# VH-VL binders against Cytochrome c oxidase assembly factor 8 (COA8): the designs that were tried, part 54

Target 1, 167 residues: Cytochrome c oxidase assembly factor 8 (COA8), of Homo sapiens (Human) (q96il0)
Amino acid sequence: APERGAERRDTAPSGVSRFCPPRKSCHDWIGPPDKYSNLRPVHFYIPENESPLEQKLRKLRQETQEWNQQFWANQNLTFSKEKEEFIHSRLKTKGLGLRTESGQKATLNAEEMADFYKEFLSKNFQKHMYYNRDWYKRNFAITFFMGKVALERIWNKLKQKQKKRSN

## First folded at step 21 (VH-VL)

Design ml15 (from mk1 with light chain H36Y)
Fold by ESMFold2, last read:
Structure ml15 (fold): chain C 167 residues (1-167), chain A 124 residues (1-124), chain B 111 residues (1-111)
Amino acid sequence: as target 1 above (167 residues)
Amino acid sequence: EVQLVESGGGLVQPGRSLRLSCAASGFTFSSYTMNWVRQAPGKGLEWVSEISSSGSRTSYADSVQGRFTISRDNGKNSLYLQMNSLRAEDTALYFCAKETPFDYIWGTYAFDIWGQGTMVTVSS
Amino acid sequence: QSELTQPRSVSGSPGQSVTISCTGSSSNIGKGYDVYWYQQHPGKAPKLLISGNSNRPSGVPDRFSGSKSGNTASLTISGLQAEDEADYYCQSYDRRLSGYVFGTGTDVTVL
C-alpha cells in the first residue's frame, strides 16, 4: 500500500525514540529520520505468502530507498563541508577572525550566505539533474510493478472464488 | 577494469575464526548488493550471505547463521566476511559476487561479476 | 543441501544440441521464482550465462537458451563446441529457506 504509506506523517522524532517495528506486524512501517539523510526509512513486512512478483516489487522499493538515502546523506555532508569552507574563505578574505569578540563562531550576513547557496546549486546542478532523472525512472518502474502485483492479486482472488464453488 | 579480489583465506583449526576480504575496483561499489558464495572441493556452489548496497540489510544461509557476519566499507570499496566457530564443512573456495542492477523490465537479480576466490581449509 | 536437482553429467558430439534440466520444488522454481544459469570452467570463477529464465547477457552466444515450466528449468546448448565443456549450475530463490539456492551442477562433456 504505497499511497497509504506515503500519506502517513510521523509525529515529533523525539517522541518516537529507539523505534523498532514489531516482528509480528503485518504491515510496512515508516521509521524515524535517518541521522545522515534526514529521510524516513520504510521497514518492509515480508508476508509468509509473498509471491515472487511481490518480492520483486519489495526489492525494487528497498533498493530505491537505499539509493535515495545514500544520495542525500552524501549531499548533506557535502553541503555542510562546503558551507563551512565558504564561510572560512570569505572571513579570511575580509581579514576577520573565525570567532567574534564574544567568542561565538563568526558567520556571514544573509546576502553573503545567499551567494553560497547559489554557488552550491550551480556546482551541483548536474548531480541533481541525474538524480531527478533516475528518481523518475525508479518511480515509474515501481508503479509498473505495483500494477502487475494488483492484477496478480485480483486474479488470485477470482481463482479462489471459483475453486470454492467447484469443490 | 571491473574486478573483485578476495583474500584472507588459509588453514585454521575447527572452532577458530577467520576474516575474508574482497576488494572491488572498476565500478561504483556502493551502488550494488554484494554476496558471498562458496564451493567445497569437488562440490557445487552454495550461497552464503548477502548485504545490501548501504550495508543496512543482510541475510545468511541457515548453515552459517549466527556464526558468520557479512559487512562492507563503501569508503574502502571492500566487502568482508567474519567467520567464527569454523567447522570442517566450511572448507571451501569462497567467492565474492556482485549482483546486477535491478532490471526495470524483468525484475531480475543475477550474480554478474565474480572474484577468483580465496581458499579456506578447516582441519584439525 | 541444494534444493535444485540437475543431472550429474550430459554429453554430446560437436554440433549436437544438449539440454540440462534443473528441477526444483513448490518453494522455489514451482513457486514462480526466476532461474539463472552459470557456466564454470575448471579452476575458474562462475560466469553468468542466462538471466531471468531465458535472457542472454551481452557477450553470451546465441546457442545458449533457457526456459522454465512448472517446477523445471532447462538450459539448451545448440551447436555444441569444445569450449562449452564445463560445469553448469542453475540458481533460484527459495521462499522456505529465505535465500538463494543453487543446483547440484552438471558436467558437460564434448565427445
Scores: ipSAE 0.713, ipTM 0.897, lowest interface PAE 1.0, mean pLDDT 86
Fold by OpenDDE, last read:
Structure ml15 (fold): chain C 167 residues (1-167), chain A 124 residues (1-124), chain B 111 residues (1-111)
Amino acid sequence: as target 1 above (167 residues)
Amino acid sequence: EVQLVESGGGLVQPGRSLRLSCAASGFTFSSYTMNWVRQAPGKGLEWVSEISSSGSRTSYADSVQGRFTISRDNGKNSLYLQMNSLRAEDTALYFCAKETPFDYIWGTYAFDIWGQGTMVTVSS
Amino acid sequence: QSELTQPRSVSGSPGQSVTISCTGSSSNIGKGYDVYWYQQHPGKAPKLLISGNSNRPSGVPDRFSGSKSGNTASLTISGLQAEDEADYYCQSYDRRLSGYVFGTGTDVTVL
């Protein structure tokens, strides 16, 4: 019985962005677009006096970023692979080679490619729906924690002002 | 069933290296932060290292910083701990532990799934 | 101390209530980091009992409750049962260590 080759799900390698922000920076940095996801990573600054609530917010933002990076890296890889397979299949059906007489990569016309995009979107519709749902959940949570952090900061400022008035 | 299975433990001499593995099953491994926690014989729990879901972020306890390296292969549902320059104090049962999903209300991070552990003994 | 302080042992009779304390510092529990509790039976992996000071995961009996005040967290076991004989560990985050910290552990015995 031929060993069914385990389809190596080509997971996009987790490209750790080699972008290192300056050591003395006190703000978040935006790195260059990731080569797989095309998303720009944010390098989050960690304040010396970070509160537990600020830490929770930071962790949520970091996890959400990683989630987005992984999703789009994998989606882009899948898209590229399926696109190439589609092109090859269509060219073969047309009796055309993968290269033109001039040695250029053979391409499909815009109408044929539109069929690919429609099929791809249809096939991935549920995946995108789940992504969108989870994206909204995560961003709502981030906004909620941002509000909590803002309130905490206001409260701490008020306490400090009261202490200064009492002395 | 959700499961973590540690392997790679054994008897090693001080100064040697060992690589632990943890095989994950029953859940989407790539979506979770993973940790190593150790327990010396007859002692309490000690956190060792953390790795984020993508592997882009890692952290270590001071006791293992510069000697241990945590890594993961999401395609293989595997977590690793490369242990270099092993010491007698590193003798412990090493657990692989999964973090809970982020709680969107409370923002809590707990270890909800643990392996059975793999024993590492460092002795001359 | 880099660890959270727990009593070494706590004992109670069946049906009684026992409380385990977990005392931290201004770098962990006292800073406002959440506390988690784990149960560990002999030769077994730890099991999560309490998340975020007082939240019980699904499958954890209602007789387990957690609380936190100041730099001290507490686990209360109401209606103590023979199956509750185990080691209990609190866990939090320490900003000085930039990592998780466990308690020293408490051995709970049922008399």
Scores: ipSAE 0.871, ipTM 0.955, lowest interface PAE 0.5, mean pLDDT 92
Fold by ESMFold2, fold request of step 22:
Structure ml15 (fold): chain C 167 residues (1-167), chain A 124 residues (1-124), chain B 111 residues (1-111)
Amino acid sequence: as target 1 above (167 residues)
Amino acid sequence: EVQLVESGGGLVQPGRSLRLSCAASGFTFSSYTMNWVRQAPGKGLEWVSEISSSGSRTSYADSVQGRFTISRDNGKNSLYLQMNSLRAEDTALYFCAKETPFDYIWGTYAFDIWGQGTMVTVSS
Amino acid sequence: QSELTQPRSVSGSPGQSVTISCTGSSSNIGKGYDVYWYQQHPGKAPKLLISGNSNRPSGVPDRFSGSKSGNTASLTISGLQAEDEADYYCQSYDRRLSGYVFGTGTDVTVL
């Protein structure tokens, strides 16, 4: 459930008790949402005996996370900028100010904003199509390398077992 | 045309600082890991530093760790190297280099685009 | 710092083959990290010749080939041409240093 974890963990003041930093962790862990992308980063553990193949997998996962965070950070900024420009342009056309009498930012009604949302989606359709294509490519590659790492670990255990018997 | 153009080199006294810049054009700068590589006069290549595509991950050669800082500004398509506590052995031609995209089959990436370099001379 | 060992120079007549060795340690090539090769003409920036031990990027002539076995990588130039006179560097990753390492460089001379 959405709020179950927060209620169960919030036995101390503030939300800090809900998310405790990992103690000396030997595993990957998930951090809080990034300010600009609103995505939660994975923080990758680098073991001392990381193999070259394991390093390749980690690099791919790290670069995919950075690519994804940069895409959404850019989309969030572009959306916000173009939305503000659209609202300002339409308010000026109506002869209205940028702020209401109460000092709050003036807005457009839902029908007026629907024009913006449709135009934004149309302008960015190819960008999101390329993003989805690249997302699938990256996730298939990650799965492929995860399989290669799994095979490497099995092979190493078999080789270690063979070496122990020959001692 | 894909280009990397270094600048900011010059003559500087030991113990002083210098900041190198690398201007990128012709490719999506924010998509690629970037590196600094140096070459002392008449000597071979030496890797200096790496920065990930977002700038969130960096690494340094032992010879410069703690003295040099790599950074990038993806909004300006620019890579930087802040060089503090300069020593005579830092005298070199400094190249910026772009890494290839991660190869989804072999997991390789190489330095495929290099600038022409900017000369740093550290001398009394 | 740690570096990969290459012969200082190698020479050959036009049309012959030359091979440049690149010897590392158990923390780099010997651990299984890939090897890359770069060509550098005098006064010029390095150019990528071989990626991932043996892959030839587009635009690189097929007379250049690379291989890796154990602790050693090799670059072979078959059918040596005058334009191949240059310095050649191997490059790998070193786990102990957590960074890239280059070879000492090899001057190739066409006789």
Scores: ipSAE 0.708, ipTM 0.897, lowest interface PAE 1.0, mean pLDDT 85
Fold by ESMFold2, look of step 21:
Structure ml15 (fold): chain C 167 residues (1-167), chain A 124 residues (1-124), chain B 111 residues (1-111)
Amino acid sequence: as target 1 above (167 residues)
Amino acid sequence: EVQLVESGGGLVQPGRSLRLSCAASGFTFSSYTMNWVRQAPGKGLEWVSEISSSGSRTSYADSVQGRFTISRDNGKNSLYLQMNSLRAEDTALYFCAKETPFDYIWGTYAFDIWGQGTMVTVSS
Amino acid sequence: QSELTQPRSVSGSPGQSVTISCTGSSSNIGKGYDVYWYQQHPGKAPKLLISGNSNRPSGVPDRFSGSKSGNTASLTISGLQAEDEADYYCQSYDRRLSGYVFGTGTDVTVL
């Protein structure tokens, strides 16, 4: 009974992403963008007949998703914070207030902001190098375990075919 | 310098609540799955609960499901266990434990760093 | 079976080998889940001894070795030393419980 009535698209309050996955799903599926990382999470299905190797693959994929979401949530926060600090510092150096005469938030032009983007890239270069290295390591490992799972499933199907033909 | 320090244990009556804390230092707390494991006096180890690195996935032993809630605050490098509706059977030394990183070749993991535990006694 | 069965006690003389069994069921060790081993001295926190059935973490002496076959895992302590006197626990995952399970624990005594 509750399986039939819960499959509509959810709505969320402003500023908080709310998502309700389908009940008793038999498949992985992709949710809406996370509020903090702006990445779409994969919600992983856990079959009743999941093998230990399939569990290892799922755990690796889940942990990789969490690692990636945490990295980008932190980077988005850092970017926003450092951007505002840069703008306020440059406005102070120019002797300007944080608000214009009309009360609007004071900003810098595109050429002035180019210095921020260069500085941000420089400050975060090593962090993004480590992220890229770890991203490649994780994706290679996922591919490796996907291959192991594929071989396991092939061998299981071959055993079933041999049993059927011998019977 | 890698350290886990539990706190919040004490003597409580059945049906009451306690909140345990575990402070982490010397490693990147947000990168690791964390666990609570308990040990009743003179008895063996019993796994209690697990929380993923981001806090988005949790699991519980059947004996505590619905009564205990694991949580973490990665900004404070802290792990928590909210224990409600405590029973005499929950009397134990409670350890927090860190899982090893996922091994990219073998897919293994283990509880490699343990705190010294905080004692919870539930008696009437 | 919600916990892994270990002998309550095992003893040996210094220099001997002792083996601790850890017997599970088709929902845990028998399903193919890895087995981990922990050492616990009196009044101390557990210490990881064997990871992934047979792997020794850094700092664990070569005299500790692990293996697994069927429903049973084994921890072998070769060249038994006085400092090995402790409690030993195996740990695995149980599909039916969807969670981790520990063994009943084994008290190793050095004679």
Scores: ipSAE 0.716, ipTM 0.899, lowest interface PAE 1.0, mean pLDDT 86

Design ml7 (from mk6 with heavy chain T108V)
Fold by ESMFold2, fold request of step 22:
Structure ml7 (fold): chain C 167 residues (1-167), chain A 124 residues (1-124), chain B 111 residues (1-111)
Amino acid sequence: as target 1 above (167 residues)
Amino acid sequence: EVQLVESGGGLVQPGRSLRLSCAASGFTFSSYTMNWVRQAPGKGLEWVSEISSSGSRTSYADSVQGRFTISRDNGKNSLYLQMNSLRAEDTALYFCAKETPFDYIWGVYAFDIWGQGTMVTVSS
Amino acid sequence: QSELTQPRSVSGSPGQSVTISCTGSSSNIGKGYDVHWYQQHPGKAPKLLISGNSNRPSGVPDRFSGSKSGNTASLTISGLQAEDEADYYCQSYDRSLSGYVFGTGTDVTVL
């Protein structure tokens, strides 16, 4: 199944608010939608005590966000360009201009536009299949590393408890 | 036929600028973090700069911070290094390097593909 | 300068084992960051030899092995051969510099 949503908000970083300054925040925060991708970027906090494993997880999350933003930005641009080209070609065939008498862009009705949407989806089917495959692979890896980080934190707590008992 | 080819090196006077290029082929350039690494004549390797796959995140060695700018054009499969306010100690062979694909088990980010380098000489 | 210290040179006879040390600090190797090893023949680009402390990429002979403990990583060449004569560099990440660091380099000579 094609995934085109923004990053899920039900797993938003703890303590992040929309009004915290990014530079001074001690938490991740979610920015406004990107103009081209329509996705909300996560701005990642780098704690002073970040472990090497936590760094790997953060880099993977950052890389995945960049990959996702680029895919949807390119798709949105392609969609806009091909939509305008489709409208222009159909208006020319009907002998109509590119703008109405009011000066706004001429458009096609919903039935006429349905042909465009069908054509666009067909042309991009393979790209979306590869995107979905890569999306699942990346999210599985992120989940796997989140588990490794959780185990690291548990182990560190057990190590500290053992040291206190021995000392 | 994975390949990285650097260009743009040469002889320049101190305080001047140069722009290095690295042309990539044989892999999906936009999927990988890229790096510049330099090697002064007869000396060891020194990391210079890193740029994320989209180009939105960069980092620099302290020795070049504020003087060098890394950039990329994913449409042209090209990596760049803008080198301003050049100093004698910037004299080196400059390599571009690709980071490894993500390892789902170990998360390793090593430099698996290197170019042959382009020489930058800063002297009067 | 580099924060990772390597011996300037190491030598061995064909068939012997040599070990190259790479010593860092609590901001790099000692913090737990991975160590990678590169081989560089004269006039050539570096080649990835060991990644993630001990992993051999495809095409790297099994006589090369890596390990890490505390602040120190080690590259061992078992059964030294003439083509192993080259410079060897370790690499890690340094949290305090927020960047990668290379070792000082080791010239391996086959006697």
Scores: ipSAE 0.656, ipTM 0.866, lowest interface PAE 1.2, mean pLDDT 85
Fold by ESMFold2, fold request of step 22:
Formats: structure tokens, sequence, C-alpha cells
Structure ml7 (fold): chain C 167 residues (1-167), chain A 124 residues (1-124), chain B 111 residues (1-111)
């Protein structure tokens, strides 16, 4: 049998939040940060009487969250990988090892690291511009669907008033 | 060319397991929700399972819930269906299908690209 | 478990119009969920024909049209051609099943 004290940490997938959402909730709620993307996921409530339009809005929000989490997870991995490659390349050029005398991972001074950050930002600038464009497109669409849902709810209230008046 | 290619089908005995694969090419696999749809010989289409673009959300038809597990590896552009506790009624041609891109106006999600399918036969 | 009801078969002569019905319930089409249509030739994968009740994807001939009213969606093939001989399936979402549902399928025969 697995030991109780280590089970959650040993069985949790790498890079995934260990938070376990409530089984039944009447509200959307926000989970802990994802290890790879550093974003906090929204866990969406699905009401019993969810309309088709409400479902479209929820799916749009869910897909946007996943798109956003995937983008930043990939950018964080790319950042880490390119940072290590930059450091290793510069250390090799200097004739230095990848580790210090104490066995710690060797690194570069602040000015050299600033060169990396500038190069990384420049190299990935176009990806971030496309990300920003798509982010705005998605959020404007979400806003328009939220408006449609609001109108649908108002219409349903008015329709119910008509039924009560006629009864 | 945009393409989905299923594999892993075969003849198996009831109670056994199979894992289906679907290799995607020609599009950004990680951007789309993926589905499995099956078709028993001489019968109609039956939706089996869906998995969101990141793999974090899944859903299943009642007929396969608890027995089948959908998964994806976006690094390999691959979709999977682990089929456990197979039954004779699971005999079908299994298709993988891609959902349409995000629709800013109508919110439509249809299946616009399909593979040719992989046959699974469950019999004694 | 729940299926959308389609006629088993429909036939027509070349040049005629045929209409395929797709009847659901208050948990799917009648609740307002979109209907999609797929064409499947023998031995081939399904092909998206109509999405969102009436939207025709690029490359689909304009003789195909769709509509929805109440619990029923319709696919109309105007000017039937020999290549239209195939099976046709409607698809929607069913809230009670929390999943997608396909129609029973319609075999279109060109006489």
Amino acid sequence: as target 1 above (167 residues)
Amino acid sequence: EVQLVESGGGLVQPGRSLRLSCAASGFTFSSYTMNWVRQAPGKGLEWVSEISSSGSRTSYADSVQGRFTISRDNGKNSLYLQMNSLRAEDTALYFCAKETPFDYIWGVYAFDIWGQGTMVTVSS
Amino acid sequence: QSELTQPRSVSGSPGQSVTISCTGSSSNIGKGYDVHWYQQHPGKAPKLLISGNSNRPSGVPDRFSGSKSGNTASLTISGLQAEDEADYYCQSYDRSLSGYVFGTGTDVTVL
C-alpha cells in the first residue's frame, strides 16, 4: 500500500495543480496556479437549466482559458530552454564549465543576462503580437456572447410575465 | 495536406483492451478540440468522446463511460483512445474528427476534418 | 441512447429536389441546439456539409441548403445529381445526455 503522507505528491502529475475542486458547486471558481503556465484556471459551473447560448459562452470561455494556458506554458518552457542554451553557449566560449567549484549550476553576470532577455524578447515579439491580437478577439467575442446571454435572460423573464398575466 | 490517420484497430476478444491512435498533420493540432466517432458495420454514426485543445477537459458517451479514456499528446500531434473492457457492441469503424475553428459570431462547433477510420472487431 | 429521427431513405430523379428531415426532442433540437449535416459516400469518411443549421462550408455546392424550425431540421438538395447518392446524417447536442447525438441516417438514392 502507498504511504499516506506522500500519496498526493507522488501521484500528482508534473506541472499540474494538486488542487481538487469541489464535486458540486453552484458558482465558477478559481483554482491554484498551473505549474507550467502560472495561470489560475477557472472551473466553470454548469447549471441544470443551461441554455444552448449559455453553453456556447461557457465553451468559448473554456477554450480561451486553455488557449491562454497553453501559450504561456509553451512560452515559459521556451524561455527556460533558450536561457539555458544561452548560458551554456557563453560559458563554453569563455572556457568555463557548466558548474561552479561548489557544484552549483554556473550562470552569467547581470549585463550578459540582460543581453539574453533582450534577444529573447526580440525573437518572440511577433508571437506576442499575434497572442495579443487573438486575446482581444476572444475577449470581445466573450463580451458579445455575455450580452446575448443577458438579453436571453431578460426575454425569458418577460415571457414568464406574459404567461402569468394570461393565466 | 490537412490529414488525420487512425491506427491500432484489430480483432480482439471481449474483455480485452486496445489503444487507438490518430496522427494529425497539416494543421495546428493543439488549437482544436478532438473527437472520436464510431460506426458499427451497416449502422449510423455514434459520438464516443471529446477532448479539449489542451487535454484538460474530456467527455464521453454513456455507452463508453468508465471503460474508454481519451487522451492527447500535443507534442506528438497525436490523439488516443484507450478502450478497456471491450464488448461485442463496441465493434465499429472508429474515426477521429477535428472540431471547426472558434466561431466569433455563431459559436458553431462542427466536425470539419475526419480520418478514414480504423476497424475494431470484438468477438470470441 | 437518444437519436435524432431521419427517414430511412429518400429518392429522386436527377434535377429534382429532395428534403431530408431530422426530428429531435426538447432536450436537443427543440431546446435550441444547432444542427449540423454530414454526407458519407460508401466506404468513405463523413464530410461536413452544413454547419450551424444553414451555413455551407467552402467547397460545398450551393444546391445543398439547411434550415431548422421547432424540433425539426431539414436538409434540401436542389437539382439532385448522381454524385449526391450517399448517406446523410444530422447531428446536434443533447442536454439530457450531456453529449452529441447523431440522426439515424438517410440513404439518398438517385433514380
Scores: ipSAE 0.690, ipTM 0.884, lowest interface PAE 1.2, mean pLDDT 85
Fold by ESMFold2, fold request of step 22:
Structure ml7 (fold): chain C 167 residues (1-167), chain A 124 residues (1-124), chain B 111 residues (1-111)
Amino acid sequence: as target 1 above (167 residues)
Amino acid sequence: EVQLVESGGGLVQPGRSLRLSCAASGFTFSSYTMNWVRQAPGKGLEWVSEISSSGSRTSYADSVQGRFTISRDNGKNSLYLQMNSLRAEDTALYFCAKETPFDYIWGVYAFDIWGQGTMVTVSS
Amino acid sequence: QSELTQPRSVSGSPGQSVTISCTGSSSNIGKGYDVHWYQQHPGKAPKLLISGNSNRPSGVPDRFSGSKSGNTASLTISGLQAEDEADYYCQSYDRSLSGYVFGTGTDVTVL
């Protein structure tokens, strides 16, 4: 059965928001973005009659989600950390403080920040190249197993049709 | 060199707790599902627990459910097994094992790298 | 608790072939789950020998082969050698237990 209405957050100490999936669901569903990776997790349904092939597909999808979440959570943290370190270093070289006279963090202009973006991309080029390769490999594997599952389901329907005719 | 090294075994009394560790080296630890498998003296292999690559999914054999907790620290390349409420039947050599990389054709998930094990003895 | 049934022991002379059976149920091998085989020498860790019913990992001699039919998987050692003397375990997944299960183990003796 479909869910009605908007999802609600529980009241929690410190105001931390929470998302709670339905306890009983007959379908996969997508949760809110993870705080650190910004990726939406898929919460997988395990049917009681799940076949071994369906299990392989689900495990592959779960592992790919975990791999992707770990990669981007780490990259987002590294980007933020190195960005602040770059700004600090360039402000110091220019003889400027880390804070403006108003107390807010000093920043660099867009032209100055372009050097950071180029440096970050260059430093992480090989890492992102391997990520892209592995992403494509995983995506093709998932598609391949989706096809296998589809064929298995067609075969099972044909066997059940043959059983009905023999009765 | 690809290695798994278990530690933390020893002699404990029933009802007490013990924490096993497994140090991984020579491969990207955070990329693989990890398992604990045990072998009682003179007996066969028994699967104990599984933990996904990120640590977000775990499963346990019925015999240890609710007493054992598998965990991992990917920053330290380490796998753990917290064993509470130990019983004589938990006496065994405990192995950590790495799951194989995904096979794009057959989807095989077998245990391709094993440690040498750490012995846990539970006796009064 | 649930386990796959293997013969307790099998023996053969050097150069002979031996076959180890691994019999499960409709909740594991019979449902279609893969079977894997491990070799364990005395005092050593298990080593993966066959994965996915019949696949030999790199470094495993070609005298080892595996097959599966119905509820039963088989490991065959063709051309038995002295170093093959060890314990052998099959492994599968059991849907009713939602977990992995190992066979009872087979002690292979080279005469």
Scores: ipSAE 0.688, ipTM 0.884, lowest interface PAE 1.2, mean pLDDT 86
Fold by OpenDDE, fold request of step 22:
Structure ml7 (fold): chain C 167 residues (1-167), chain A 124 residues (1-124), chain B 111 residues (1-111)
Amino acid sequence: as target 1 above (167 residues)
Amino acid sequence: EVQLVESGGGLVQPGRSLRLSCAASGFTFSSYTMNWVRQAPGKGLEWVSEISSSGSRTSYADSVQGRFTISRDNGKNSLYLQMNSLRAEDTALYFCAKETPFDYIWGVYAFDIWGQGTMVTVSS
Amino acid sequence: QSELTQPRSVSGSPGQSVTISCTGSSSNIGKGYDVHWYQQHPGKAPKLLISGNSNRPSGVPDRFSGSKSGNTASLTISGLQAEDEADYYCQSYDRSLSGYVFGTGTDVTVL
């Protein structure tokens, strides 16, 4: 049985956002769009008195962000690769070179590209469905933990008020 | 089968560098936070470093901060630990450990899969 | 390094129940961080025994149970068996260290 060559999944390099928020900031920051995913990373603020629940929420948000970044980075790479292959294949079929007489990169018309998009979407439909499913799961979880954190904060405020009244 | 296999351990002199590797199989490596944990001979476990699924976030124990660098290659299902300026105190069995999947209810993070470890001995 | 404090050793006869304590501080267990337990047999890698204070992973016998109260977590081994002879480590997160912390370890012997 021929060893199915492990398809080197060209994983997008983990673009460490070089954006560093100001050290004294008490807020989350939004970085510039990532080169590969085109998603803007959020730099999460870590409170000095972060609760374990807040930490869990932050970690979930961070992991979800990384998951999104990886997905879209890989998807965009795949898209770009397949798009280029499609263009090359179509140009070849048309007997056209990869470059125009003016030296510009030969392109396909909008109708031909529409066929590519349709095919690409069809091919990746299941992948997108799984992504959407998992996206909802993650975001529901985030929302759930946000609720828990909110309740914790309310409870802590109430306890502090009670202690101040007893003194 | 889910497996982690550490390699790269050996005998080194103080001040030298060593690079450990951990090969992951049987799971989607790129989806999990990975850790290094070490155990000195006849001692307990010590957390060394963590790297997020994408590698965008890293953390280190104070004992190794500035000397060790955790990295990963998700395309190769590999975790790495670059150890610089090694000290006698770094002598340990080094384990690669996988973090549990995120628990959407409880948000629990533990190490569910461990490698067999690779021994690092720092001696003159 | 702020280690979680465990008894050095615990012993019991087959069929007995033994409890291992893991005592932390206000920066870890006392802050409300979860405690995990690992079993390590001699010459073997640690195995996750309990996650999130009391959750038992699949394949872990029901004789193992975890609890947490205040600054102390506990692992109870009921119906002690010869195969339970191992080192046991608790693990948590410590805010002051911004990292994971392990217990000092407990050697469980079956008499």
Scores: ipSAE 0.873, ipTM 0.955, lowest interface PAE 0.5, mean pLDDT 92

